# Ledger of designs, part 22: VH-VL binders against Collagen alpha-1(XVI) chain (COL16A1)

Target 1, 182 residues: Collagen alpha-1(XVI) chain (COL16A1), of Homo sapiens (Human) (q07092r50to231)
Amino acid sequence: GFNLIHRLSLMKTSAIKKIRNPKGPLILRLGAAPVTQPTRRVFPRGLPEEFALVLTLLLKKHTHQKTWYLFQVTDANGYPQISLEVNSQERSLELRAQGQDGDFVSCIFPVPQLFDLRWHKLMLSVAGRVASVHVDCSSASSQPLGPRRPMRPVGHVFLGLDAEQGKPVSFDLQQVHIYCDP
Below, E stands for the ipSAE of ESMFold2; O stands for the ipSAE of OpenDDE; V2 stands for 0.75 times the mean of E and O plus 0.25 times the DockQ between their complexes.

## First folded at step 12 (VH-VL)

Design N61 (from N41 with heavy chain S101G L102S; framework fv_nepuvibart; at its last look DockQ between E and O 0.68; V2 from the best seeds 0.00; counts 0 for: pae E 3.7 > 2)
Fold by OpenDDE, look of step 12:
Order: C-alpha cells, then structure tokens, then sequence
Structure N61 (fold): chain C 182 residues (1-182), chain A 120 residues (1-120), chain B 107 residues (1-107)
C-alpha cells in the first residue's frame, strides 16, 4: 500500500506540528496549513478500482459544526473526482465520486463514534459497487455505490479541507494509508 | 439533460409571504449543493441562499436572514425558498442554481427564474 | 464581505473585435472566480470557472485569466450572438458575491 504521510510530505511540512506519542506512533497535528499535493505525486497510477483508505485520527471538538473533506482528489480543472466528506452535525461520512455518466455517485455512513474526542481507526473500503466503513473493531457498515469513472492521476489530493470556506481543518493524525487490491 | 424549473413567483404585498419551488431533473439531485440567486429588475445578480446536499447546513445573505428559509426534498428532487416578511426590495427574478458538487464550486446550471413582485 | 469591482459597466464593439472585461476582488480569492453570460430575458450561463477554465460546450473565443485580486475576461472575435451582460463572481468565501456586470453591445 501507500503511506500518505510520506506521499503528502506531511513530515516535511513545517506548519504541521509533530507530537511525541509515548503510547505509539508520532502524532501529526493538522489544521495550520492546507494539506495538498499533486495527484501525480501521490497516486502516479491513479487510485485502483478497489482500494481501502485507513486512517488513525482524532477529530477535534471545534470541527463538530463543519462539513469538510477528510480526503479528496480533484481533477485537472479542480472538480472533485472522489471525496470522503465529514458531516459533523449528522456525525456521518459521505463517499462521493464521479460516475461513469458524469453524474456523481455517493453513499452515506453513520459514524457517531468518531465524534467522542478520542482516537479511532477508520477504514473506508471500496470494492466494485460496494463501499464499506469500519470504525475500530466495534462497527461496520456497507452501502451500495454506483459505477464510478476511473480516477485519473491529475489534479490534487487534499486532506482535511473545509467544504464551505476552503480552510484547513484541525484534527490529529497518526496513520493514513491506501491499500490496493492484490 | 440537467434541468431546473422554478415556480411559485407572483405578486405579494409588503409583509406577505411566498414559497418558491425548484424542480430538478437529469442528475442525482441529492449529491449537489443548491442555491437561490436573485436579480432585481434591470439590476445585477445577488446570491440569496445556499443549502448543503443533504440539507444539514444552510447559509443566507444578510439581506434575507431571519426572513427566508431554504430547504430541499431530495426524494422529490425539489428545492424550496420560503420567503416571509417580504419587502419591496425583495422584488426580483429568483433563480435556482446547481453547484458542481459540494461547496466552493461554480453554479453550472440555472433555472429560467420566477418573478416575485412585492408591491402595495 | 468580498467586493467585486467589474469594469467597464458597458461597452460597444464591432463584430470581430477583441473585447476585454476586468474584475477586481477586494481581497485575494486565489482562482475562485467564475464568469457568466446573461442574454436578454434569459438566465445566466456559466462560461468560465476557476478563473481560466472553459465550461464544456462554450466557444473557444471566450477565455479568462488572472489570480489573486485581478481577473480578465476576453472575447476574441466578438460575434452577434455574444450580445449579453457578463458577470464575474467569487466563490472563495460566503457570502458569494457578483460583479456589477458589463453590458456588451455591437456597433
């Protein structure tokens, strides 16, 4: 798989605070600056048709009133190709991607457990026309997803971007990986 | 093809109320943010209100805050604008517009508009 | 609020002429600027998005440029069907705001 901490150059970003974690991996505190890289650098071959996005993160209290992109990939013109959107009010995630016909396909996952101000492991799995979300070891949900247009390695990858104002969103991160279908 | 059709416009007295509707077709309505934009006769364009794809978040121009309410019914692919305490300066053609995707994207499709006239 | 100053308010040019419209933002809006065309009695139509991207189906004679606070809309070779009012609009921050418009006529 791909370690997005490295591919997004998070360790080389001075605005991102690195916090020692006596219990495990280094903690990256996002929110001080936009986290973005050209897609060609992050996913030179694009995202595979089947993949899993895994994050270990802690959502902050001040984000509980926002709609924001936890993860987003845009095209060359800045339009979204695929987005994992956080609805803080409804405490849910929405996966949205371009469909084969140019329309968007999407599915929603209720994830209230992410909003308890604690660390969680979040996994988004996209396999064919099914998307699944797992939070820790306690919950899993699957939703149907319409046929998607293959993602092209153009545009930019974003992590933690406000949907209304386009500002960075504050949250803490330990892990972010993309796993591909073997 | 993408279509947006406004309705509900008409003549109303100051202090009155009116409800506009926008019927959407040709796309998955629930996946897009929607807006109302108005244009007074012979004047420019003014953004009025914005609503999240799932309706959880709404935004308003200061000129209409407290008086107008934007809402949507995704099952019916419909957008609404409830206008209360109408004023003469609210007289305008009201357009519904689709945003490409979520927030901070262009209004890529517009309806034909519906005229609201507020007059004694 | 972000103020959008559009210039000129109106212009008249001949068929085939190069037409230029400018839009200035009161603050840095990056490339979050759209250009719309509104023909008489019709709804606005998106022509340019993200300052310089041509919307699908729009003739190549239309173009946009700029970033930050200063933006330019250009018609290279004005055609009779281009008679309309053109608007710039920022979508960097709420509330979204439009320029005052530029009425384009043919001599």
Amino acid sequence: as target 1 above (182 residues)
Amino acid sequence: QVQLVESGGGLVKPGGSLRLSCAASGFTFSNYWMSWIRQAPGKGLEWVSYIYSRGSYTYYADSVKGRFTISRDNAKSSLYLQMNSLRAEDTAVYYCARTYGSGRYPFDYWGQGTLVTVSS
Amino acid sequence: DIQMTQSPSSLSASVGDRVTITCQASQDISNYLNWYQQKPGKAPKLLIYAASNLQTGVPSRFSGSGSGTDFTFTISGLQPEDIATYYCQQYDNLPYTFGGGTKVEIK
Scores: ipSAE 0.717, ipTM 0.904, lowest interface PAE 0.8, mean pLDDT 93
Fold by ESMFold2, look of step 12:
Structure N61 (fold): chain C 182 residues (1-182), chain A 120 residues (1-120), chain B 107 residues (1-107)
Amino acid sequence: as target 1 above (182 residues)
Amino acid sequence: QVQLVESGGGLVKPGGSLRLSCAASGFTFSNYWMSWIRQAPGKGLEWVSYIYSRGSYTYYADSVKGRFTISRDNAKSSLYLQMNSLRAEDTAVYYCARTYGSGRYPFDYWGQGTLVTVSS
Amino acid sequence: DIQMTQSPSSLSASVGDRVTITCQASQDISNYLNWYQQKPGKAPKLLIYAASNLQTGVPSRFSGSGSGTDFTFTISGLQPEDIATYYCQQYDNLPYTFGGGTKVEIK
């Protein structure tokens, strides 16, 4: 897999605070600086058709009234190739990707448990025409996903973008990985 | 083919109300944020408002805040602008336009516009 | 609000001429600037986004450059169908604002 903490240079970014947790893993406090790298650096051959994105994260009270992109890959022109959007009012995740017919395909996952101000493990799995979300291995949902355009290794990868202003979003992170061979 | 068609413009007296509509077709309406942009006769463009793809978040220019309400009906692929307490300076052609998200993405398709005239 | 100062307000040029329009933002907007063309009696049309990216289907004689506060729009060889008013628009911060427009005529 791809360790995105490494591929996005999070440990080397001084503006990202590293908080020692004597009872568990190191905490990365995001929001002070943009988290972005060229897609070619993060995914040299593009994101595969089948993958799993795994995060261990803590959503803060401020994010409860925002729509923002937890994860986004753009093309060279800044348009999204794929994005995972947090909708705080609906307490849902929306996966969007470029469709084969030139419009976007999408599916929505209810995740009210993510908004309790506690740590959670979130897994997004994409396999062909199905996407699923698992939270803490105690809940899961699956949704159909329309046919997608193949992703190219162009543009930039982002972690934590405000959907309205395009500024970094504050949240805490312990893990972020992509697994290409589920 | 992407199409946006505005309607509901007309002549109204100061202090009156008017409701604009924008009918969308040729794309999945619920995937896009929508905006209203206006242009006074012989003048430039002014952004008025936008609404999130599923309706829960809205933003307004200060010039219309408290008087105008943007809304959408995704089942009908329709965008609306309720205009209350109209003033002479609201006289303009009103365009609806789509964007993928906030202002990090351009207004890539615009409607033909509908004229609102506010006069005694 | 971010003020967008566009110049000139109008210009006249011959077919084949190079036309240059400038747009200045009152604060750093990075590359979050669009250029639109509005032909008489019609809605605006997107030409350039993110300062320099040409929208699909737009002729290559149109180009944009700049970052920060100073931006330039160029038509490298003016054609009769390019008679229009051109607008810059920042989208870095709310409210999103437009320049005052540049009317382009052929002499």
Scores: ipSAE 0.372, ipTM 0.763, lowest interface PAE 3.7, mean pLDDT 88
ESMFold2 (binder alone), look of step 12: mean pLDDT 93; pTM 0.944

Design N62 (framework fv_nepuvibart; at its last look DockQ between E and O 0.77; V2 from the best seeds 0.00; counts 0 for: pae E 2.4 > 2)
Fold by ESMFold2, look of step 14:
Structure N62 (fold): chain C 182 residues (1-182), chain A 119 residues (1-119), chain B 107 residues (1-107)
Amino acid sequence: as target 1 above (182 residues)
Amino acid sequence: QVQLVESGGGLVKPGGSLRLSCAASGFTFSNYWMSWIRQAPGKGLEWVSYIYSRGSYTYYADSVKGRFTISRDNAKSSLYLQMNSLRAEDTAVYYCARTYSGRYPFDYWGQGTLVTVSS
Amino acid sequence: DIQMTQSPSSLSASVGDRVTITCQASQDISNYLNWYQQKPGKAPKLLIYAASNLQTGVPSRFSGSGSGTDFTFTISGLQPEDIATYYCQQYDNLPYTFGGGTKVEIK
């Protein structure tokens, strides 16, 4: 798989605080700087039709009041190709992707457990017109997803982007990977 | 073909109420944030309000806070503006417009509906 | 609120002329600025977004530039169908605000 900590240059971004604890994993404290890289550097041949996105993350209180993109890939014009949105009032995730007909296809996953101010492992799997979300390997939700356009290696990849204001979003991260064959 | 069609405009006395509607077609309405923008006769454009794609959050210009309520019904692909306590300065053509989210332009607008507030 | 000051308020030019309209924001808005065209009796139409990106289907004679507080919109060869009022709009912070408009007429 692709380690997005590396592919998004998180360790090389001095404004991102690294919390090194010998008795626990490295923690990246996001929100102080934009997390973005050109799509061609993160996914040179585009994101495959089937993939899994895996994060180990902690949502903070102030992000609980907003809607924001946990993960987004834009096209060359800055419009989304695919996005995973956190809606704090509904305590849900929404996956949206460009559809074959030129509009977005989407599905929604309730994830109230992510909002308890604790660490969680989140997996989004996309395969064969189905998307699934797993939290902590103990709960799962699957939803149909309409036909998608292949993602093109253009635009930028973002991690933690406020949907309303476009600013970096604060949360803590231990892991973020993409697996191309889920 | 993206279509946005406003309705519900008309003549109302000061202090009265009107409810505007915007019917959407040709796109997946629930993917987009929606706004109302108004234009007084012979004047420029003024943003009035927006509502998130699923209705969770709303925002209002100061000039209309407490008097106007934006809402949406995604099952009917419809946007609404309830306008109460109308004043003469609310006289305008009211447009509905879509955007993907707050960081994106209003890429499609309806034709507008005229609201006239006069004694 | 971010004030958008648009200049000039009106202009008159000949077919084929280069037309320039400016917009100044009261604070740094990076490149979060759109340009709209409104023909008489019609709804506004998006021409330029993010200061310089041409919307699909918009003729290449239209262009935009700038960042920070100072922005420019240009028509590089004015055509009769370009008679309209042009508006800038910032979307960096709420509330969204528009410039006062520039009415473009042909001599």
Scores: ipSAE 0.553, ipTM 0.826, lowest interface PAE 2.4, mean pLDDT 89
Fold by OpenDDE, look of step 12:
Structure N62 (fold): chain C 182 residues (1-182), chain A 119 residues (1-119), chain B 107 residues (1-107)
Amino acid sequence: as target 1 above (182 residues)
Amino acid sequence: QVQLVESGGGLVKPGGSLRLSCAASGFTFSNYWMSWIRQAPGKGLEWVSYIYSRGSYTYYADSVKGRFTISRDNAKSSLYLQMNSLRAEDTAVYYCARTYSGRYPFDYWGQGTLVTVSS
Amino acid sequence: DIQMTQSPSSLSASVGDRVTITCQASQDISNYLNWYQQKPGKAPKLLIYAASNLQTGVPSRFSGSGSGTDFTFTISGLQPEDIATYYCQQYDNLPYTFGGGTKVEIK
């Protein structure tokens, strides 16, 4: 798979605070600056049709009143290709992607577990016409997803972007990976 | 094809109320944010309000806060604007418009519906 | 609020002419600017988004440029069907705001 910490150059971003974690991996504190890179650098062949996005993250209290993109890929014109949106009020995730007909396809996952101010492992799996979300080892949910347009290796990848004002969202991150079928 | 059709406009007295509707078709309504934008006769465009795709969040221009309420029924692919305590300056053609989310363009607009507030 | 100053308020040009409209934002809005066309008695239509991207189906004679605070909309070869009022709009921050509009007529 791909380690997005490296692919997004998070370690080289001075505005991102690196916190030593005696109990595990390094903690990256996001929110001080936008996290974005060209898609061609992150996914040279584009985002695979089937993939799993895995994050170890801690959502903070002030984030609980926002709607924001945890993960987003745009096209060359800045229009979204795929978005994983966090709805803090509903405590849910919404996956939206461009459909084959130019419309958007979507599905929603309730994930109240992510909002307890603790560390969690989040996995989004997209395989064919099904998307699944796993939080730690306690819950899993699957939803149908309409046919998607193939992703192109153009545009930009974003982490932690506010949906209303486009400001960086504050949260802590230990891990972010993309896995794909060989 | 994408279509948005506004209705509910008309003549109303100051202090009165009116409810506008916008019927959407040709796309998955629940996957987009929706906005109301108005245009006074012979004047420019003014953003009024928008609502999140699932209706959890709403935002309003200061000029209408406390008086207008935006809502949606995704099952009916419909957008609404409840307008209370109407004022003469609210007189305008009201457009519904589609957008992916905040900080994206209004890519499709309805034909508009005229609201006239007059004594 | 972000103020959008659009110039000129109106212009008249001949068929085939190059038409230029400017829009200035009161603060840096990056490239979060749209251009709309509104023909008489019709709803606005999106022509350009993100300052310079042509909306699908829009003729190539329309273009946009700029970033930050200064933006330009251009019609390369004005056509009779282009008679309309054109608006810029920032979508960088709420509330979203429009320019005053530019009425384009044919001589």
Scores: ipSAE 0.879, ipTM 0.943, lowest interface PAE 0.6, mean pLDDT 95
ESMFold2, look of step 12: ipSAE 0.528; ipTM 0.820
ESMFold2 (binder alone), look of step 12: mean pLDDT 94; pTM 0.955
ESMFold2 (binder alone), look of step 14: mean pLDDT 94; pTM 0.954
OpenDDE, look of step 14: ipSAE 0.875; ipTM 0.941

Design N63 (from N41 with heavy chain L102P; framework fv_nepuvibart; at its last look DockQ between E and O 0.89; V2 from the best seeds 0.00; counts 0 for: pae E 2.9 > 2)
Fold by ESMFold2, look of step 12:
Structure N63 (fold): chain C 182 residues (1-182), chain A 120 residues (1-120), chain B 107 residues (1-107)
Amino acid sequence: as target 1 above (182 residues)
Amino acid sequence: QVQLVESGGGLVKPGGSLRLSCAASGFTFSNYWMSWIRQAPGKGLEWVSYIYSRGSYTYYADSVKGRFTISRDNAKSSLYLQMNSLRAEDTAVYYCARTYSPGRYPFDYWGQGTLVTVSS
Amino acid sequence: DIQMTQSPSSLSASVGDRVTITCQASQDISNYLNWYQQKPGKAPKLLIYAASNLQTGVPSRFSGSGSGTDFTFTISGLQPEDIATYYCQQYDNLPYTFGGGTKVEIK
């Protein structure tokens, strides 16, 4: 597995506040500065067609007012290779990826439970022509996903980016991992 | 391959209304935010409005807020601009344009425009 | 609103000349700046995005540079088909705004 806290250098980024709790896990408070790294640093061999993205996160009241990218990888020209968008008005996630036919393929997951101002574990699993989302141990949904191009190790990885104005989005994070065998 | 075709422009009196349409083809319309951008005769470009790829979020320039309404019908791959309470300063060629997301991406394809003339 | 000041407002040049157009933002916009070409009677066409990236299918004589507040667009060898008005546009903050345009004419 890939620990993205390490691969995105979150511990080494001074603008990210680290909240240490002796009786709980370390909390990273994002939003003061952009979180981005070259894709080659984060995923030097790219990302396989099958993977899982796991986050333990807390969405705050002000994040409920925006459409934003929780996770995005761009190509060398700055266009998305893959993105996971939070739609705060619809309380949903949208996965988009470059399709084999030159446009994006996508699917949408309702996740109203993420917006209750509590900590949640979110897992996105992508396997072939199916994507699924699990929230905590209590809910799951699966959606068809069209044929995709493999993600290549070019461009940049972003975590927490406002879709409307391109600014960092504030939220709290305990875990972010990629597993290549979901 | 990608095409955007505006229609519905014409001559109207001040205070009148007009509805513009933009027909999209050659791409998956629902993947893109859509925008209207206008150009008064002999003048520069002015952004007017944009709409979220699924239609639920809109934003307007102050000059048109309260008078214009942007909408889309993804089943018909069509974008609309309802223009009410038209003024002489609304006279312009109106372009529709697409972007993946306005915060970080350009308007990479534009229609040919439709002329709106507001005069007595 | 971010004001975009574009200079010059017009210019005339000969075929083969180097043409330079500048654009200044009223605040730091990083590299969130596009350049569009509008030929007479036609729709705008994207040439440059993110300050310096050439759009697919655009001739290499077009280039862009800059970051922060000061941006430059260059045509390295002016061709007759380049007669047009050129616009910069910021997309860092709402409302997204355009420069006033630069009309380029052939002498």
Scores: ipSAE 0.478, ipTM 0.791, lowest interface PAE 2.9, mean pLDDT 88
Fold by OpenDDE, look of step 12:
Structure N63 (fold): chain C 182 residues (1-182), chain A 120 residues (1-120), chain B 107 residues (1-107)
Amino acid sequence: as target 1 above (182 residues)
Amino acid sequence: QVQLVESGGGLVKPGGSLRLSCAASGFTFSNYWMSWIRQAPGKGLEWVSYIYSRGSYTYYADSVKGRFTISRDNAKSSLYLQMNSLRAEDTAVYYCARTYSPGRYPFDYWGQGTLVTVSS
Amino acid sequence: DIQMTQSPSSLSASVGDRVTITCQASQDISNYLNWYQQKPGKAPKLLIYAASNLQTGVPSRFSGSGSGTDFTFTISGLQPEDIATYYCQQYDNLPYTFGGGTKVEIK
C-alpha cells in the first residue's frame, strides 16, 4: 500500500504541527495550510480501481458545522475525480466519483460515531460496484456504487478542504494509507 | 445535456409573495449544490442563495435573508425559491445555477432565467 | 463584503483585435475567480474558472490570469460572436460577488 503521510509530504510541511503521542504514533495537526500534492507524485499509476483508504483521525468540535472533503483527487483542470465528503451536520460521509458518462456516482454512509471528539480508525473500501465504510470495530456499512471512470494520474490530491469556503479544515491525523486490492 | 429551466416569475405587488421553480435534467441533481442568482434590468449579477446537494445547508445574501427560502426536491430534480415580503428592489431575472461546491468550483451551468417584477 | 472592480465598463474593438478586461478584488482572493460571458438576452456562460482554467468547450482565444487582487481576462482575436457582457466573480468568501461587467462591442 501507500503511506500518504509520506506521499503528501506531511512531515516536511512546516505549517503542520507535529505532536508527540505517548500512546502511539505521532499526531499531525492539520488546518493551518492546504494539504495537497500532484497526483502524479502520490499515485504515479493513478488510484487503483479497487482500493481501501484507511485513516486514524480525530474530528474537532469546530468542524462539526462544516461540509468538507476529507479526501479528494482532482483532474488536470482542478475538477474532482473522486471525493470523500464529510457532512458534519448529518454526521455522514458521502463518496462521489466520476462516472463513465462524465456525471458523478455517489453513495452515503451514516457515521455518527466519528463525531464524539475521540480518535477513530476509518476505512473506506471501494471494490467494483460496492463501497463500504468501517469505523473502528463497531460498525460497517456497504452501499452500491455506479460504474466509475478509471482514475487518471493528473491533477492533485487533497486532505481536509472545506466545500463551502474552499479553506483548510482543522483535524488531527495519525495515519493515512491506501491499500490496493490484493 | 445539462438543462436548467426556471419558472414561476411574474408581476407581484410590494409585500406580496412568489415561488420560483427550477427543473433540472441531464445530470444527477443530488450530486450538486444549487444557487439562485439574480439580475436587475440593465444591471449586473447578484448572488442570492445556495443550498447544499442534500439540502442540509442553506445560505442567503443579507439583502434577502429572512424573506427568501431556498429548498430542493432531489427526487423531482427541482430547486425552489420562496420569496416573501417582496420589494421593488427584488425586481430581476432570477437564474438557477449549478455548482459542485460554491466555495471551490464555479457556477458551470445556468438556466435562462425567469423575470420577477415587483411593482405597485 | 469583497468588492470586485471591473474595467473598463465598456469597450469597442475590431474583429481580430486583442481585448483585455481587468478585475480587482478589495482583498486577496487567491485564485478564487471565475469569468462569465453573457450574450444579449441570454443566461451567463462560464468561460474561465479558478482564474486561469478554460472551461470545457470554450474556444482557446479566451484566457485568464492573475492571483491575489489583480486579474486579467483576454480575448486573443475578437470574433463577431464574442459580442457580450463579461463578468468576473469571486468565491473566496460569502457573499459571492460579481464585477460590474464589461460590455464588448464590435466596431
Scores: ipSAE 0.861, ipTM 0.940, lowest interface PAE 0.6, mean pLDDT 95
ESMFold2 (binder alone), look of step 12: mean pLDDT 92; pTM 0.929

Design N64 (framework fv_nepuvibart; at its last look DockQ between E and O 0.57; V2 from the best seeds 0.00; counts 0 for: pae E 4.3 > 2)
Fold by OpenDDE, look of step 12:
Parts: C-alpha cells; structure tokens; sequence
Structure N64 (fold): chain C 182 residues (1-182), chain A 119 residues (1-119), chain B 107 residues (1-107)
C-alpha cells in the first residue's frame, strides 16, 4: 500500500505540528496549513478500481460544525474525482465520485462514533459496486455505489479541506494509508 | 440534459410572502449544492442563498438573512426559497443555479422567475 | 465581503475585434473566478471557470487569465452573437460576489 504521510510530505511540512506519543505512533496536528500535493506525485498510476483508505484520526470539537473533505482527489481543472466528505451535523460520511456518465455517484455512512473526541481507526473500502466503512472493531456498514469513472493521475490530493471556504480543517492524525486490491 | 425550471414568481405587496420553486432534472439532484441568485431589473447579479447537497447547511446573503429560507426536497429533485417580509428592493428575477460542490462555479442556471414587490 | 470591480461597464466594438474585460478582487481569490455571459432576456451562462478554463461547448474565441486579484476576459474575434452582458464572479469565499457587468455591443 501507500503511506500518505510520506507521499503528502506531511513530515516535511513545518506548519504541521509533530507530537510525541508515548502510547504509539507520532501524532500529526493538521489545520495550520493546506495539506495538498499533485496527484501525479501521490498516485502516479491513479487510484485503483478497488482500494481501501485507512486513517487513524481524532476529530476535534470545533470541526463538528462544518462540512469538509477528509480526503479528496481533484482533476486537472479542480473538480473532484473522488471525495470523502464529513458531515459534522449529521455525523456521517459521504463518499462521492464521478460516474461513468459524467454525473456523480455517492453513498452515505452514519458514523456517530467518530465524533466522541477520541481516537478512531477509520477504513473506507471501495470494491466494485460496493463501498464499506469500518470504525474500529465495533461497526461496519456497506452501501451500493454506482459505476465510477476510472480515476486519472491528474489534479491534486487533499486532506482536511473545508467545503465552504477551502480552509484547512483542524484534526489529529496518526496514520493514513491506501491499500490496493492484491 | 440538465434542466432547471423556476416557478412561483409574481406580484406581492411589501411585507408579504412568496415561495419559489425550482424543478431539477437531467442529473442526480442530491449530489449537488444549489443556489438562488437574483437580478433586479436593469441591474447586476446578486447571490442570495446556498444550500448543501443534503440540506444540512444553508447560507444567506446579509440582505435576506432572517427573512428568506432555502430548502430542498431531494426525493422530488426540487429547490425552494421561502421569502417573508418582502421589501421593494427584493424585486428581481430569481434564478436557481447548480454548483458541482461547495465553492465551485454555477454551471447551470434556470430561466428565472420574476418577483415584483410593490404597493 | 470580497468586492469585485469590473471594467469597463460598457463597450462597443466591431465584428472581428479583440475585446478585453478586466475584473479586480479586493483580496486574493487565487483562481476562484468565473466569467458568465448573459444575453438579453436570458439567464447567465458559464463561459470560463477557475479563471482560465473554458466550459464545455463554449467557443475557443473566449478565454480568461489571471490569478490573485487581477483577471482578464478576452473575446478574440467578436461575433454578432456575442452581444451580451458579461460578469465576473468570485467563489473563493461566501458571500459569493459578482462584478458590475460589462455590456458588449457591436458597432
């Protein structure tokens, strides 16, 4: 798989605070600056048709009032190819991607457990016409997903981007990985 | 093809109320943010209101805050604008417009519906 | 609020002429700038998005450039069907705001 901490150059970003964690991996505090890289550097061959996005993160209280992109890949013109949106009011995630016909395909996952101000492991799995979300070991949900357009290695990859003003969103991160279908 | 059709415009007295509708077709309505933009006769364009794809978040221009309410029914692919306490300066053609997502261009517009506020 | 200053408010040119419209933002809006065309009695139509990207189906004689605070819209070879009012619009921050418009006529 791909370690997005490295591919997004998070460790080399001075605005991102690195916090020593005696209980485990280093904590990266996002929100001080935009987290973005060209897709060609992060995913030179694009995202596979089937993949899993895994994050260990802590959502903060002030984030609970916004709609924002936890993860997003845009095209060359800045339009989203795929987005994982956080709806803080409804406490849900929405996966949205470009469909084969040019429209969007999407599915929604209720994830209230992410909003308890604690650390959680979040896994988004996209396999064929099904998308699944797992939070820790306590919950899993699957939703149908329409046919998607293949993702091209153009545009940019984003983590923690506000959907209203395009500002960085504050949250803490320990890991972020993309796993491909073997 | 993408289509947006506004309705509900008309003549209303100051202090009155009016509800506009926008019927959408040709795309998955629930995946897009929607806006109302208005244009006074012979004047420029003014953004009025914005609503999240799922309706959870709404935004308003200061000129209409507290008086106008934007809403949507995704099952009916419809956008609404409830206008209360109408003023003469609210007189305008009201357009509904689609955006790809938040903070993206208005790529499709309806034909507009005229609202006239006059005593 | 972000103020958009559009210039000129009106212009008249001949068929085939190069037409240039400018738009200035009161603050840095990166490339979050659109250009719309509104023909008489019609709704606005998106021509350029993200400052320089041509919307699908729009003739190549239309173009846009700029970033930050200064933007330019150009018609290379004005045609009779281009008679309209053109607007710039920022979508960097709410509230979204439009320029005052430029009425383009043919001599």
Amino acid sequence: as target 1 above (182 residues)
Amino acid sequence: QVQLVESGGGLVKPGGSLRLSCAASGFTFSNYWMSWIRQAPGKGLEWVSYIYSRGSYTYYADSVKGRFTISRDNAKSSLYLQMNSLRAEDTAVYYCARTYLGRYPFDYWGQGTLVTVSS
Amino acid sequence: DIQMTQSPSSLSASVGDRVTITCQASQDISNYLNWYQQKPGKAPKLLIYAASNLQTGVPSRFSGSGSGTDFTFTISGLQPEDIATYYCQQYDNLPYTFGGGTKVEIK
Scores: ipSAE 0.478, ipTM 0.851, lowest interface PAE 1.6, mean pLDDT 93
Fold by ESMFold2, look of step 12:
Structure N64 (fold): chain C 182 residues (1-182), chain A 119 residues (1-119), chain B 107 residues (1-107)
Amino acid sequence: as target 1 above (182 residues)
Amino acid sequence: QVQLVESGGGLVKPGGSLRLSCAASGFTFSNYWMSWIRQAPGKGLEWVSYIYSRGSYTYYADSVKGRFTISRDNAKSSLYLQMNSLRAEDTAVYYCARTYLGRYPFDYWGQGTLVTVSS
Amino acid sequence: DIQMTQSPSSLSASVGDRVTITCQASQDISNYLNWYQQKPGKAPKLLIYAASNLQTGVPSRFSGSGSGTDFTFTISGLQPEDIATYYCQQYDNLPYTFGGGTKVEIK
């Protein structure tokens, strides 16, 4: 598995505040600077067809932040290859990926529990034609996902982009990993 | 291929109403945020409104807020602009345009439909 | 609102000339700026996005540069089909706003 805190150089980014919390591990406060690296640096062999994305995070509500990408991989021109979008009004996540027919395939996961201003562990699992979201040990949902195009190791990986303008988004993070299927 | 076709323009008196439509084809309409942009004759471009891909978020330029309503029907691949309380300064060619996932440029525009507001 | 000041308002140049158009934002917009071409009687067409990225299918004679408040659009070898009005547009903050346009003509 890949530790994205390392691969995205979060500890080396001075604009990202590191907060000691006696009730848990080190907190990374995002939003002050872009969190991005070339895809070839983060995933030199690309992402496999099956993978899991795991985050331990604290979502914040902001009056002007309606929807944003928690995780996104783009092509060289900045167009998305895969993205996980947070919709604060609907309290949902939307996974989108380039489909085999040249347009996006997507599925939506209701996750109202993420929006209670507490820390949560979120797992997105993508396996074949199914995507699943688990929040903590207490809830899970699965959705069908249409046939996808392989993710190419081009463009950039982002963590936290405002969907309208693509600016950095504030949230707190303790963990972000990608796990590949053995 | 991507195609956007506006309709519903015409001549209307001040205070009147019109409903513009934009028919989309050649792409998955529900993946895209949509905007209306207008251009007064001989003048520059003015952004009017946008709507999120699933319709839950909208935004309006101050010049039209409260008078115009943007909406979409993803099952029909159609975008709408209801224009009420029209004023002479609303006279323009109205374009629909798409943008991908919110933070991207307007990569395809329709041909436009002319709205003329005059006595 | 972010005001976009575009200059010149018009210009005439010969085929093959290098043409330069500038756009100034009233506040820092980083690289959140697009350039559009509008030929007479037609809808605008995207040429450049994020200040410097060439849209797919756009000839390489078009280019853009800049960040912050000052942006430049260049046609490196003007062609007859480039007769158009060119607009910059910021998307750093709502409402999205356009420059006043630059009408480019062939001498």
Scores: ipSAE 0.276, ipTM 0.722, lowest interface PAE 4.3, mean pLDDT 87
ESMFold2 (binder alone), look of step 12: mean pLDDT 93; pTM 0.947

